VH-VL binders against b7kms5. Designs and how they scored, part 104

Target 1, 80 residues: b7kms5
Amino acid sequence: DTFETVRNTIRIESEVDESLRQLCHEERITKETWLEAAYLYLCEKPEELAQVIQLAQERLSQRKAIADYKRAKTMQERFL

## First folded at step 5 (VH-VL)

Design mx6 (framework fv_maftivimab)
Fold by ESMFold2-Fast, scan of step 5:
Structure mx6 (fold): chain C 80 residues (1-80), chain A 121 residues (1-121), chain B 106 residues (1-106)
Amino acid sequence: as target 1 above (80 residues)
Amino acid sequence: EVQLVESGGGLVQPGGSLRLSCAASGFTFSDYAMNWVRQAPGKGLEWVSTISGSGDYTYYADSVKGRFTISRDNSKNTLYLQMNSLRAEDTAVYYCAREPFDYGSYWLDVWGQGTMVTVSS
Amino acid sequence: DIQMTQSPSSLSASVGDRVTITCRASQSISDYLNWYQQKPGKAPKLLIYDASSLQSGVPSRFSGSGSGTDFTLTISSLQPEDFATYYCQQSYDTYTFGQGTRLEIK
């Protein structure tokens, strides 16, 4: 290839990964090229990019809440 | 440069009290849960306590429940461990350790150098 | 509480050897297991998280495997800087460390 690339390790939710893998298989593309294409497309559409950023912020907040809930639940089970 | 620096250790007699501090720098302190982990001389690691990023949730090892209190001041980027009713068994190097958020998974990615607490007459 | 037992407590090895240490949980912890390395007089360093994920900056000769109750840390080709004590840690319900495995020069 003629492009310089960087390797990233990303953790995503299993159901999202399963859905994305299915899409990539059906369309004959890779997760790497899908991610690049999605970002580049959204960079040209500021209003859509803002909506995606809002969804990302909401998902991050949910992940933090779930982590806190899981830890609290597990800890409280010691005292029940 | 991410750093954690512990202080406040020293020699204390049995039944005494001591307060440890951990000064954090190089990251947004309030986004991370924080932990105290200790290690007695020549022994293994023992988790002592965890505090959530907000400070609203705290957790303790059974060996320290009712005697130790973990707290934090996010405005000062500082973690604390108040140790009361100290016993000889509490003699250890106390490490401050950072816990990143990752969807219900937990690990300690950055550690301080430790501060020595000796409980002896 | 969840107890973590490491095996062996100590082992001797030579540079270039393949080294395996094991960790057993007293109950199923899924893949919520971490591995740490500690050199004398130093703080522990995270090597592996979630049973098999290599921490950034850790050499690829380190690998982890297992799920449920039985876990393994492998060093594929031992280097001089790898002589240290290794600890497993469950993160399923707060934290519990194993007793440690001391890796010594043969």
Scores: ipSAE 0.014, ipTM 0.696, lowest interface PAE 7.3, mean pLDDT 88

Design mx7 (framework fv_maftivimab)
Fold by ESMFold2-Fast, scan of step 5:
Structure mx7 (fold): chain C 80 residues (1-80), chain A 122 residues (1-122), chain B 106 residues (1-106)
Amino acid sequence: as target 1 above (80 residues)
Amino acid sequence: EVQLVESGGGLVQPGGSLRLSCAASGFTFSDYAMNWVRQAPGKGLEWVSTISGSGDYTYYADSVKGRFTISRDNSKNTLYLQMNSLRAEDTAVYYCAKDLYGYESFTAFDIWGQGTMVTVSS
Amino acid sequence: DIQMTQSPSSLSASVGDRVTITCRASQSISDYLNWYQQKPGKAPKLLIYDASSLQSGVPSRFSGSGSGTDFTLTISSLQPEDFATYYCQQSYDTYTFGQGTRLEIK
């Protein structure tokens, strides 16, 4: 009996990665098993899942806004 | 088995428009972010644009922002690049490329098309 | 808007040589750095992703290292098929390629 897995690379903010890595080390679990457990748990809680999705959308928008801001600022400084 | 095939390149005058297509086969197209990369004759690679697997999120190089639009039709396994207000410096071979891992953007480009030549002149 | 600078722009080497190519980011990109090989008239080929992960099917003589701003691609024992142009690419914030390093036969 074996299970099938897929390999994915994920890119998360350094502060979040450090915090999650510390949690996983202290609890003796892996990031992938934590991700699986979190998703499965939230699938049974539609209202909490919706809140997580909203936070994810907000974080993505913020990341894009910061990237756009830094790009614009660099262009301005380039012409100084 | 996994294949990307570009089309739509050609000669166009400055200020003109072209639409490039990239036909994908051999993988679940909607699971992967897709990219356009260009290379001017004798020059290096330049990333142009990325679109998420869902098509909801798009990203552009500063040099093309406001002029180029990336889109995809997941029902047809096809990626597009609409190029408007073309300039001589847009002359390049345009490659489509697949992100390495599904369900996310900004990984690496594991599969590339053969490229299609866009020449902006006259 | 992260700039990637490769060094050298070109180098000459002989079969059997150990070759190193470097890539520098204008800001820290953690380990989100990829390496590609391109031969004349061909599309690029992915060699290394996430600074040090060898892509399936790529010979073990290729290796990558580094983190933050400074990265290295190493070919431990150069083969005839390795003469090509090599590009680094950051994937931390969208994508930016380096200008390329052309590896020529001595």
Scores: ipSAE 0.006, ipTM 0.654, lowest interface PAE 11.2, mean pLDDT 87

Design nx1 (framework fv_nepuvibart)
Fold by ESMFold2-Fast, scan of step 5:
Structure nx1 (fold): chain C 80 residues (1-80), chain A 123 residues (1-123), chain B 107 residues (1-107)
Amino acid sequence: as target 1 above (80 residues)
Amino acid sequence: QVQLVESGGGLVKPGGSLRLSCAASGFTFSDYYMSWIRQAPGKGLEWVSYISSSGSYTYYADSVKGRFTISRDNAKSSLYLQMNSLRAEDTAVYYCARDSFYYGSELYYFDYWGQGTLVTVSS
Amino acid sequence: DIQMTQSPSSLSASVGDRVTITCQASQDISNYLNWYQQKPGKAPKLLIYDASNLETGVPSRFSGSGSGTDFTFTISGLQPEDIATYYCQQYDNLPYTFGGGTKVEIK
């Protein structure tokens, strides 16, 4: 009621989304407020923030590898 | 901050060859797929080719397959397009574009483009 | 290849008008469609990705909707700086293909 918000679209892995939705349902909070709280909490914890950033970098690298594979497979299937 | 600058365009005769370059800055070049997209004078956009972040995977539009070769040098943050057996129909402004990868969700869009370099194939 | 049919090819509208452009795919592409703006003499600029997501820094008067084979791009309250050619682009399958473009001009 008193907060000015911005609308964002975020795509995350289905399994992670399902787990997060379950957590939010059990705790009676929303994904939006959980994301805000998590970020604000980590901003006050530099060592923990660094760990999260490292995990994020690892997950991004893994997704890029998967995307590379899928694109290569699509090209192969079109040729064959 | 993110910049892509194309060069190497010019006038060439049919059957000739030309090599385009794209110099990238302001981001980790080796993390991104890169594409070449062209636009003939007064016409629409046509996607030409892409190359994966590692350089291991490439794809070409049928109109250029066998004549064009896309490559990259991650150490130099540079993208290239070797164009052989050029035809009048290859006359176009060639854009270098970054293929954005969003969280591995298979969302792909061209978030940054260079200014373009003109290739004219005529007698 | 997936064919992208864009309509209309050109239109003229007044400042403040609502402008609507459509894009039709020859087969189901889910929501794998982007919209670009190209001003005369300049490179294209991403406005909308994944059918309806507004790119950072793009004014809220631009919007996209649709899924499957039918997509719509809207400018709510056309501004003088919006004079440009707009293109849709699918990325569901290779090769990536663009619509023919819609030239938007001010009356």
Scores: ipSAE 0.000, ipTM 0.614, lowest interface PAE 15.5, mean pLDDT 86

Design nx2 (framework fv_nepuvibart)
Fold by ESMFold2-Fast, scan of step 5:
Structure nx2 (fold): chain C 80 residues (1-80), chain A 122 residues (1-122), chain B 107 residues (1-107)
Amino acid sequence: as target 1 above (80 residues)
Amino acid sequence: QVQLVESGGGLVKPGGSLRLSCAASGFTFSDYYMSWIRQAPGKGLEWVSYISSSGSYTYYADSVKGRFTISRDNAKSSLYLQMNSLRAEDTAVYYCARDTWYGSGEFYFDYWGQGTLVTVSS
Amino acid sequence: DIQMTQSPSSLSASVGDRVTITCQASQDISNYLNWYQQKPGKAPKLLIYDASNLETGVPSRFSGSGSGTDFTFTISGLQPEDIATYYCQQYDNLPYTFGGGTKVEIK
């Protein structure tokens, strides 16, 4: 067989995961095949890929800001 | 891809000073907490210090508090450790490590540099 | 400071063996424990985070379990490339602390 796969663990927002799970169930596909197909499709669509990257950057920035704030607050409250 | 490269290690006499640098590439440096972790020859790992993504928060192990200062320059994607009043027990390989903290509460050191050796000896 | 007691300090096993390493925390750290692998002359590499989660790209023969104060790291089928020193690390409280390490060798 020619397929080689890697195992990945990813953490995504629960609301997004729930929506994606429903989509996968309705369409009879898996999350891993949806992820592969979405990436491959976007690689052929440079303008759409750029928009997705921008959204990803915004979401990452929000997560980092929240995590940084929570970590700083936790360190002050627990360890000072 | 993601790379951390330490420099600045060397031989110094007790009471001397050294400044270590860590050059980061392959990721948005300003999004991450960064740590220094050291390992004395033939010994285990000892966490030394961290600095928050913005530089607003730092923490030091008691063994180095008052002698070491961690800092960063996000424009240069660089992390620093200023080491003063060095002692023989500070002899170690010093690693720069990226600190990944998720909103779910997990944090860990996902990428480490190859280390730079600091030897404090007469 | 939270003390991490790791045992054994060293062990020798044969290829294909199941290897078990333990860490005990001096206080309850919930699931806030990581495991690292360090080969001679190399930087440590993350294997397991949050007590039981396998890092991306790490072989499935490595696993972690436990919570509270008692934690276990297992290699289900030891391979020659697994010869290294393994460290646990808690992140419940500052300062972060590591176990003393377990050196795994092939007999």
Scores: ipSAE 0.000, ipTM 0.607, lowest interface PAE 17.5, mean pLDDT 86

Design nx3 (framework fv_nepuvibart)
Fold by ESMFold2-Fast, scan of step 5:
Structure nx3 (fold): chain C 80 residues (1-80), chain A 122 residues (1-122), chain B 107 residues (1-107)
Amino acid sequence: as target 1 above (80 residues)
Amino acid sequence: QVQLVESGGGLVKPGGSLRLSCAASGFTFSDYYMSWIRQAPGKGLEWVSYISSSGSYTYYADSVKGRFTISRDNAKSSLYLQMNSLRAEDTAVYYCAREGYYGSEWLPFDYWGQGTLVTVSS
Amino acid sequence: DIQMTQSPSSLSASVGDRVTITCQASQDISNYLNWYQQKPGKAPKLLIYDASNLETGVPSRFSGSGSGTDFTFTISGLQPEDIATYYCQQYDNLPYTFGGGTKVEIK
């Protein structure tokens, strides 16, 4: 059997992407297979999965804070 | 179609410097790892250096560490090799080459330039 | 570093012959091995990747086999235009390393 795949476009921080790309080059794997393997591994490890989810929540909160700051800055500059 | 064109080779005395360039066209240069490979006259192939697609990661053969610097300019689709403290044993044709992508893995080296000759002699 | 030992260093054969070149890695490289053809005065051209996969546009008379440490490259029915030096190359680990090359000549 052949695998059925879906193409996804995701946006990640450039520094993280660079590091992951280097890991993939060194280990002779792809970002696609690394992501699949990481997710499948974590799904079998509830405690580790919870820690990863917490980190994801923290990163999301940081991005929202930055977006909010930039929004406020733009509005202030437009109305000065 | 993929094309890689090297330039900058020439005659230089021991201890001298040269900067090689490789102009890429026919593909999205910023998506590919790039390497320099050399070949001394009548001898085999020797890998010299690679640079990651972003330019953030580099690796060098032990024979050139500390003397050669690989770099790239993705806006210009160009790869460079700065060669300092040149030695007679650096005499070679220098090729730039692309690491291709087949299926889900990176494959060195699917395309090569024509090469540029560097001669180090007194 | 991974050493690539290529044999023979040169060979002479007749048009139509079956030519075999071998390559040995000093450690297990799985199937991370390429074969290149280099004609005099020209850049190398990729013929075989991942030990046994034929590159697009390369004639079917060229083939590769092997895994681990022992690899073979074969030309079935040598043609005059196949006169060249052939190189194996591993890409399992850095630095990338090449075999010493095999010069193929016509008798």
Scores: ipSAE 0.008, ipTM 0.676, lowest interface PAE 9.5, mean pLDDT 88

Design nx4 (framework fv_nepuvibart)
Fold by ESMFold2-Fast, scan of step 5:
Structure nx4 (fold): chain C 80 residues (1-80), chain A 121 residues (1-121), chain B 107 residues (1-107)
Amino acid sequence: as target 1 above (80 residues)
Amino acid sequence: QVQLVESGGGLVKPGGSLRLSCAASGFTFSDYYMSWIRQAPGKGLEWVSYISSSGSYTYYADSVKGRFTISRDNAKSSLYLQMNSLRAEDTAVYYCARDVFSYGDWSLDYWGQGTLVTVSS
Amino acid sequence: DIQMTQSPSSLSASVGDRVTITCQASQDISNYLNWYQQKPGKAPKLLIYDASNLETGVPSRFSGSGSGTDFTFTISGLQPEDIATYYCQQYDNLPYTFGGGTKVEIK
């Protein structure tokens, strides 16, 4: 083979996945090659990499906040 | 078994409106792009529109842009085509079809039975 | 838009014959072409995708070939159940476009 590859399972937000799939379809590339290219590009751009890491941290915090809100609301609906 | 069932076709006057429905079963509807394709009586196939899995992206053939709206309800496993300002040339059997996009390949792998729309005075 | 020119418009052949249908794109579409079968009164059915790949459950007598602008679809031993209209379809660019269809009848 020309390349050694590994299989990873990643869960991402549905809207992001759909947008990325549309981009990949229009540009005739795969999600796998987009991910590889994006990471490699950002590794050469420390200021941009820092911004992406910040966005990732923000998105993680938002997911946690939404999960916590949904949990609280479910408990309230069950018992009140 | 994958099944698509269209409904909502009928006779309508020029300038009128009609809404088509497509009920999907036998697969995870929310994972797939969906298309509408039409066929005028005795004529060939014409692709009309597609909608992405969540409904965020749509595309229309130039012949229907501004008049037709594709939409979906993933909770009901249903696809819709709202048809406004209908013209005689819109007379056709309308098919819904499942869009498979995988690894750069695209095809319409399962089609419904079709529903006839007739636009005449 | 990419125009798909399909020929012939119709043909009649005998059971067991080799039938060939041609499809030409107005520009290079690589191998981004599908073939569909539509039997009288029925919805179309996918037979070949990506120019040459046989869809699951489709008989091996059906085949496709070609790349770029010139494509062919072949039935290597025509059967009575093959009476249908066959369509090519490009998916290289939007809008997706179909050929005009070829009506295959048995003599």
Scores: ipSAE 0.005, ipTM 0.633, lowest interface PAE 12.7, mean pLDDT 86

Design nx5 (framework fv_nepuvibart)
Fold by ESMFold2-Fast, scan of step 5:
Formats: C-alpha cells, sequence, structure tokens
Structure nx5 (fold): chain C 80 residues (1-80), chain A 126 residues (1-126), chain B 107 residues (1-107)
C-alpha cells in the first residue's frame, strides 16, 4: 500500500509538542499518523468535532490577543 | 557550533552523592530533549536518563531509577544529574548528549544522539 | 528491554580491507537503529541513523543496512583513522539500548 503525502510545517505550543512526542514514542506512532487518525476519527463524531473546533477557536483568539499586545508594545517602544 | 561541556565528576564513597552539570551552547537548548549516557572503564555505553525540552517528562534506566534525578535550567542552558546512593557499579564516564527527534519523510521518525560532551569521570570506591 | 547483540566483539584488519559488523535485536525494531564510532579517549560520534542513512560530514566508506532484527555496518576500504569501537543503538522502545561494541584494530 502506497500513500501520496504532503510535507507541512506547523507551529504548536511547546508543552503540547512535548506531550505529543512522549505519547508517540510510547505508543510507537508518529505525529503525522496521530494527526491523521485524530482528524479522521473526529470527522465521524460531529459533536466531538464541534468541541474540538470550539477549543481551536478559543486558542486562536488567545494567540491573536497575545500577538496584538506584542505589536502594540513594539510600537510604543519605537515611538518613545 | 554546538558544544556540550560536562563537569562535577570526581571520587566519592559508596552511599555518597554527586551532582553533574552539562553546559550547552551553540543551539536553542530549550528546543531539545537531553540525555545522560555513561560508560564504565573499558566497557560499553549505557543510556541512563532523558529529560524533555520543558523538563516535564523524564525517564530513567532501571539501574538508576529512584537514586538519580535528571533536571534542567533552560534559562542557563544547563542540564543536571543528581546522583544519590552511589554504588561501585555507577563508576563511569558520564556523557551529556543532545537527544534529537526528527520526523522522517512520510510517517516515520528518527531519534539519535548527534552531539555529545567530552564526558566527566565519576569514581565510586571505598 | 530490547537486547542488542553485536558481533564480533573485536576484529583485526589491514588498511584497505572491507570490514563488516553485525547487530541483532531481540525483537523487531524496524529500521530504528543508529551506529556510533568511538575513538580511544573520545566521546562517541554518530555515523549512521535509521539503519542506513549517512550523517552529514561522515565519509562514504561507511554504510549500514538491514531492518527488523538483523543489521550490518560496513567500512569499505578501512583507513588508519577508522581504528575505534563501533556501537549500534536501538530507539524503537525505552529504555534505549546499545550493542556491546566492536573494537576495530589494524594488524
Amino acid sequence: as target 1 above (80 residues)
Amino acid sequence: QVQLVESGGGLVKPGGSLRLSCAASGFTFSDYYMSWIRQAPGKGLEWVSYISSSGSYTYYADSVKGRFTISRDNAKSSLYLQMNSLRAEDTAVYYCARDTYTVEFGSDYSLYFDYWGQGTLVTVSS
Amino acid sequence: DIQMTQSPSSLSASVGDRVTITCQASQDISNYLNWYQQKPGKAPKLLIYDASNLETGVPSRFSGSGSGTDFTFTISGLQPEDIATYYCQQYDNLPYTFGGGTKVEIK
């Protein structure tokens, strides 16, 4: 069996990455196969998928708030 | 240039304690898992312990579990090994090694020790 | 624990010879095996990762092959600077384990 694959670079929180790396090593799987399996599993579970999407939206909003704060701080330092 | 420098080795009596340090430079220390690997005089290599990049996860070889504690200080780019209840069989050169995890093309992963320090000798004798 | 059995424990060969070292795992480790070189008085150096991939900067005379439980490491055209002890290491499961080492000497 052959698969066509795409190489992606993703940025995730370091703590999440460490936990996922440990899980993958202990279970003898890869981050790629875990991601594929998780997505495929959730696509068959609409209510669980909705919860994951909500969490993702919350995390994205938090990242945007942090980015906006950093940008504002840099602008203040530049103009002072 | 990646550099790892161990220190803290020495002569200690059975039952004693010793703390090893490893100073890292030339890379982003906080991005890497780190391992301690030892080698008894004239013998082969034995993996001792690892610590995750944040310090949240550790693993120990059964031979040292409960006696050794691995820790790190990312602000100082330093790795530590606290060794308690030392035994004659703990006599070895202790190496600090960078524990590199990479995702291979497709779905496999690679894990190897690509940089090692010079080692520090610990001698446990009465 | 996964046991790594390395053979031979030592060998003597002449400059220019082809030398082969073998490593057997007590269970299937796929290709999750590395090879290291340790020169006298020095720290080990990574030569081969994932059973057959040559680390950057390592001479092409070094090669590795195998999968599952049986692995080989070859030096094609032994050079004087290759005098060292060579170790295999598995990373399929914790704890990570090393072979007993093969000491390569010039006769």
Scores: ipSAE 0.005, ipTM 0.652, lowest interface PAE 12.6, mean pLDDT 87

Design nx6 (framework fv_nepuvibart)
Fold by ESMFold2-Fast, scan of step 5:
Structure nx6 (fold): chain C 80 residues (1-80), chain A 122 residues (1-122), chain B 107 residues (1-107)
Amino acid sequence: as target 1 above (80 residues)
Amino acid sequence: QVQLVESGGGLVKPGGSLRLSCAASGFTFSDYYMSWIRQAPGKGLEWVSYISSSGSYTYYADSVKGRFTISRDNAKSSLYLQMNSLRAEDTAVYYCAREIYLGDSWYAFDIWGQGTLVTVSS
Amino acid sequence: DIQMTQSPSSLSASVGDRVTITCQASQDISNYLNWYQQKPGKAPKLLIYDASNLETGVPSRFSGSGSGTDFTFTISGLQPEDIATYYCQQYDNLPYTFGGGTKVEIK
């Protein structure tokens, strides 16, 4: 049997994408299969999964803070 | 209109230097890996170098390693190739090309410039 | 480096003929092979990626097949505008390498 797939578009930090792309090129795998393997591996490792979720939450908070800062800067420069 | 335009080619003596430029337009240049590919007169294609989207990763063919430097300026949508210690065997048309992810692959050259001729002779 | 051996170096065929070009890799490259067309005085154009997938806008008379070390590129019903040199290229490993090219002429 064949696998049924869905197509997703995601936005990740450029530095991370470049590093992952280089890894995939060197190991002869794709970003899609790396993502599948990483998730499946972590699902069998609850402690490691929890650490990854914490990192994800931290990165999300940082993105929000940066977005808020840039928004404030734009308003200041535009209307001041 | 999506295009790449090379410039900077010319005649240079052995041991000399040249800097090639490639101007990108019609797409978000900063999202793509870029390569330089060359073709000696009457000969086939030879891949020279690539640079990652941010410029953090580069790779060179052994024939040019230590002599050529690839770089980019994303704010100017421009790719560069600094060529030092040029040799007669570096004589070729130099193309810049965009790398794209397709299907199960992460690399194909889907857009090419028109090429710029570099002639190394005394 | 992975060597790409392309055959034949040149061929002449008539309009309407079936043209087959082969490409052999010195080691297994799975399906990580592209085919390009280069018309005289022009830059190369991507025709086929991942060994067998047609690039958007490329006529269906062009096809590719193969996996591992042996690959074929076929033009079914050669047209006058198909006069060009055709190149295979592997991207399984660095450095990227091209075949020597096959010059296709009509006559």
Scores: ipSAE 0.006, ipTM 0.654, lowest interface PAE 11.4, mean pLDDT 87

Design nx7 (framework fv_nepuvibart)
Fold by ESMFold2-Fast, scan of step 5:
Structure nx7 (fold): chain C 80 residues (1-80), chain A 121 residues (1-121), chain B 107 residues (1-107)
Amino acid sequence: as target 1 above (80 residues)
Amino acid sequence: QVQLVESGGGLVKPGGSLRLSCAASGFTFSDYYMSWIRQAPGKGLEWVSYISSSGSYTYYADSVKGRFTISRDNAKSSLYLQMNSLRAEDTAVYYCARDLFEYGSWGMDVWGQGTLVTVSS
Amino acid sequence: DIQMTQSPSSLSASVGDRVTITCQASQDISNYLNWYQQKPGKAPKLLIYDASNLETGVPSRFSGSGSGTDFTFTISGLQPEDIATYYCQQYDNLPYTFGGGTKVEIK
């Protein structure tokens, strides 16, 4: 119709994706519209946006640490 | 020792069915997404399907959608591929592979030796 | 589906040569690209992940670069054991897709 959209593929933790999917089904919305609404809402609330960014930074650091751990473990298993 | 071992391949006639198994050892199987990848004789690699660590999410290449079913048994550390309505073009070596994508942007870092599926009359 | 085009489909080089393989995605995949090595009769082995990161245990003569749609894989100082077919693979979007492969042979 009238909206210009872009197609994005993003990798999300499976538990988070399942929880979000259930929320979307309960509220009769799509993941795409939830993402748009969440971002737009936070853009109007700078202190909340800052907290979300901090959580995102923490989650990214955690994911990197887990990935590093699994990579090191794989190397050890190949060696051992 | 981290290892994946496929079994269940063989000769089957068009329209037939086969069930492939992949036995995992040496790592916590329930932590990983798992994939099936195939390779037709003398051809390149084709990704077939994946299953999430919990089994809650699956995806299939269009070429096999509706005919193949991926599943797993975490208690048995085993991955499966049920193949129905087999066609000559499904003839390939089938590999199971471990996928680290759940915890990072990682590739398929551990592969089995492969099992040959031949679909012919 | 995202299509991955590899060039060349085959090449012959001498031991010690620098070998370059390219991979082009039909759309922007950021850096979500892996490179695999497959020796005859063997399963593929992951060499490079996320376009430029060397997998643990893989010799430093292998490297990857690029982002977006254009990617390069390089072997600096080709060794006899490097005879194999090399594949790129995108994982930005499902289904995961592989390039057609590049067969590397020694003259």
Scores: ipSAE 0.000, ipTM 0.637, lowest interface PAE 14.2, mean pLDDT 86

Design ox1 (framework fv_oberotatug)
Fold by ESMFold2-Fast, scan of step 5:
Structure ox1 (fold): chain C 80 residues (1-80), chain A 124 residues (1-124), chain B 107 residues (1-107)
Amino acid sequence: as target 1 above (80 residues)
Amino acid sequence: EVQLVESGGGLVKPGGSLRLSCAASGFTFSDAYMSWVRQAPGKGLEWVGEIKSKTEGGTTDYAAPVQGRFTISRDDSKNTLYLQMNSLKTEDTAVYYCTTDVFYYGSEWLFDYWGQGTLVTVSS
Amino acid sequence: DVQMTQSPSSLSASVGDRVTITCRASQSISDYLSWYQQRPGKAPNLLIYDASSLQSGVPSRFSGSGSGTDFTLTISTLQPEDFATYYCQQSYDTPYTFGQGTKVEIK
């Protein structure tokens, strides 16, 4: 078997990244394989997948709000 | 401040060898994916190859024109990336840039930061 | 290999102009596309990643759009420091490939 892979953009919060890196190091796995395994596992558990999606939506909303704030602040410091 | 400093470029004859170094500072080098990108005089950018972090397997990948001739390696204790270039051809003449994907996150944008470049001239 | 084609290869513009550069991939790359700026004698700088996400510190006059095979970089109000060569690059699969570049020259 040959794996065909795609590189993905993953930007995560530093605290989460630190925790995930430690887990991967201790278990001798990579971020890529952990992500694949987590997704595949959750796809077989619809109720748990739904809860994860809810958390993801909440985190995305927070990130968007922070990004919007930073853009506004940058414009303010240059022009206001 | 992220800083990448390349060295080791110079003039070499076809069939010769050179080893380039890239000294990294300002980020957690051991966690970073590192790449080499080259630019022939007056031409565009060409990806040469990459090396993953040790925790992500430390594997390498290369563009077809350099596969089997070039080797990328890293020394995390020295925060240094290397490009060993063997069987050099005139078409390998280029400025070679050391690049990183992202600081310490690991992402698919391959070139967050670039060094100043080092010129390799392959000529007889 | 995924081939990246930019258009135009060069363009002439004046400070204050809106500049548009396009990039086409030979196959769908979703939104795995980055844009770089290279000023004369300097190393490239990342402007945009993931087709439309602005790199931190890059002025808001730069924007990217597109998905699949067709992508656009727009500079809404060209500044003197924007006269440079611009490259698109796909990160969908190895080998990572760049467009041939678009040189933005003074009119």
Scores: ipSAE 0.005, ipTM 0.611, lowest interface PAE 11.8, mean pLDDT 83

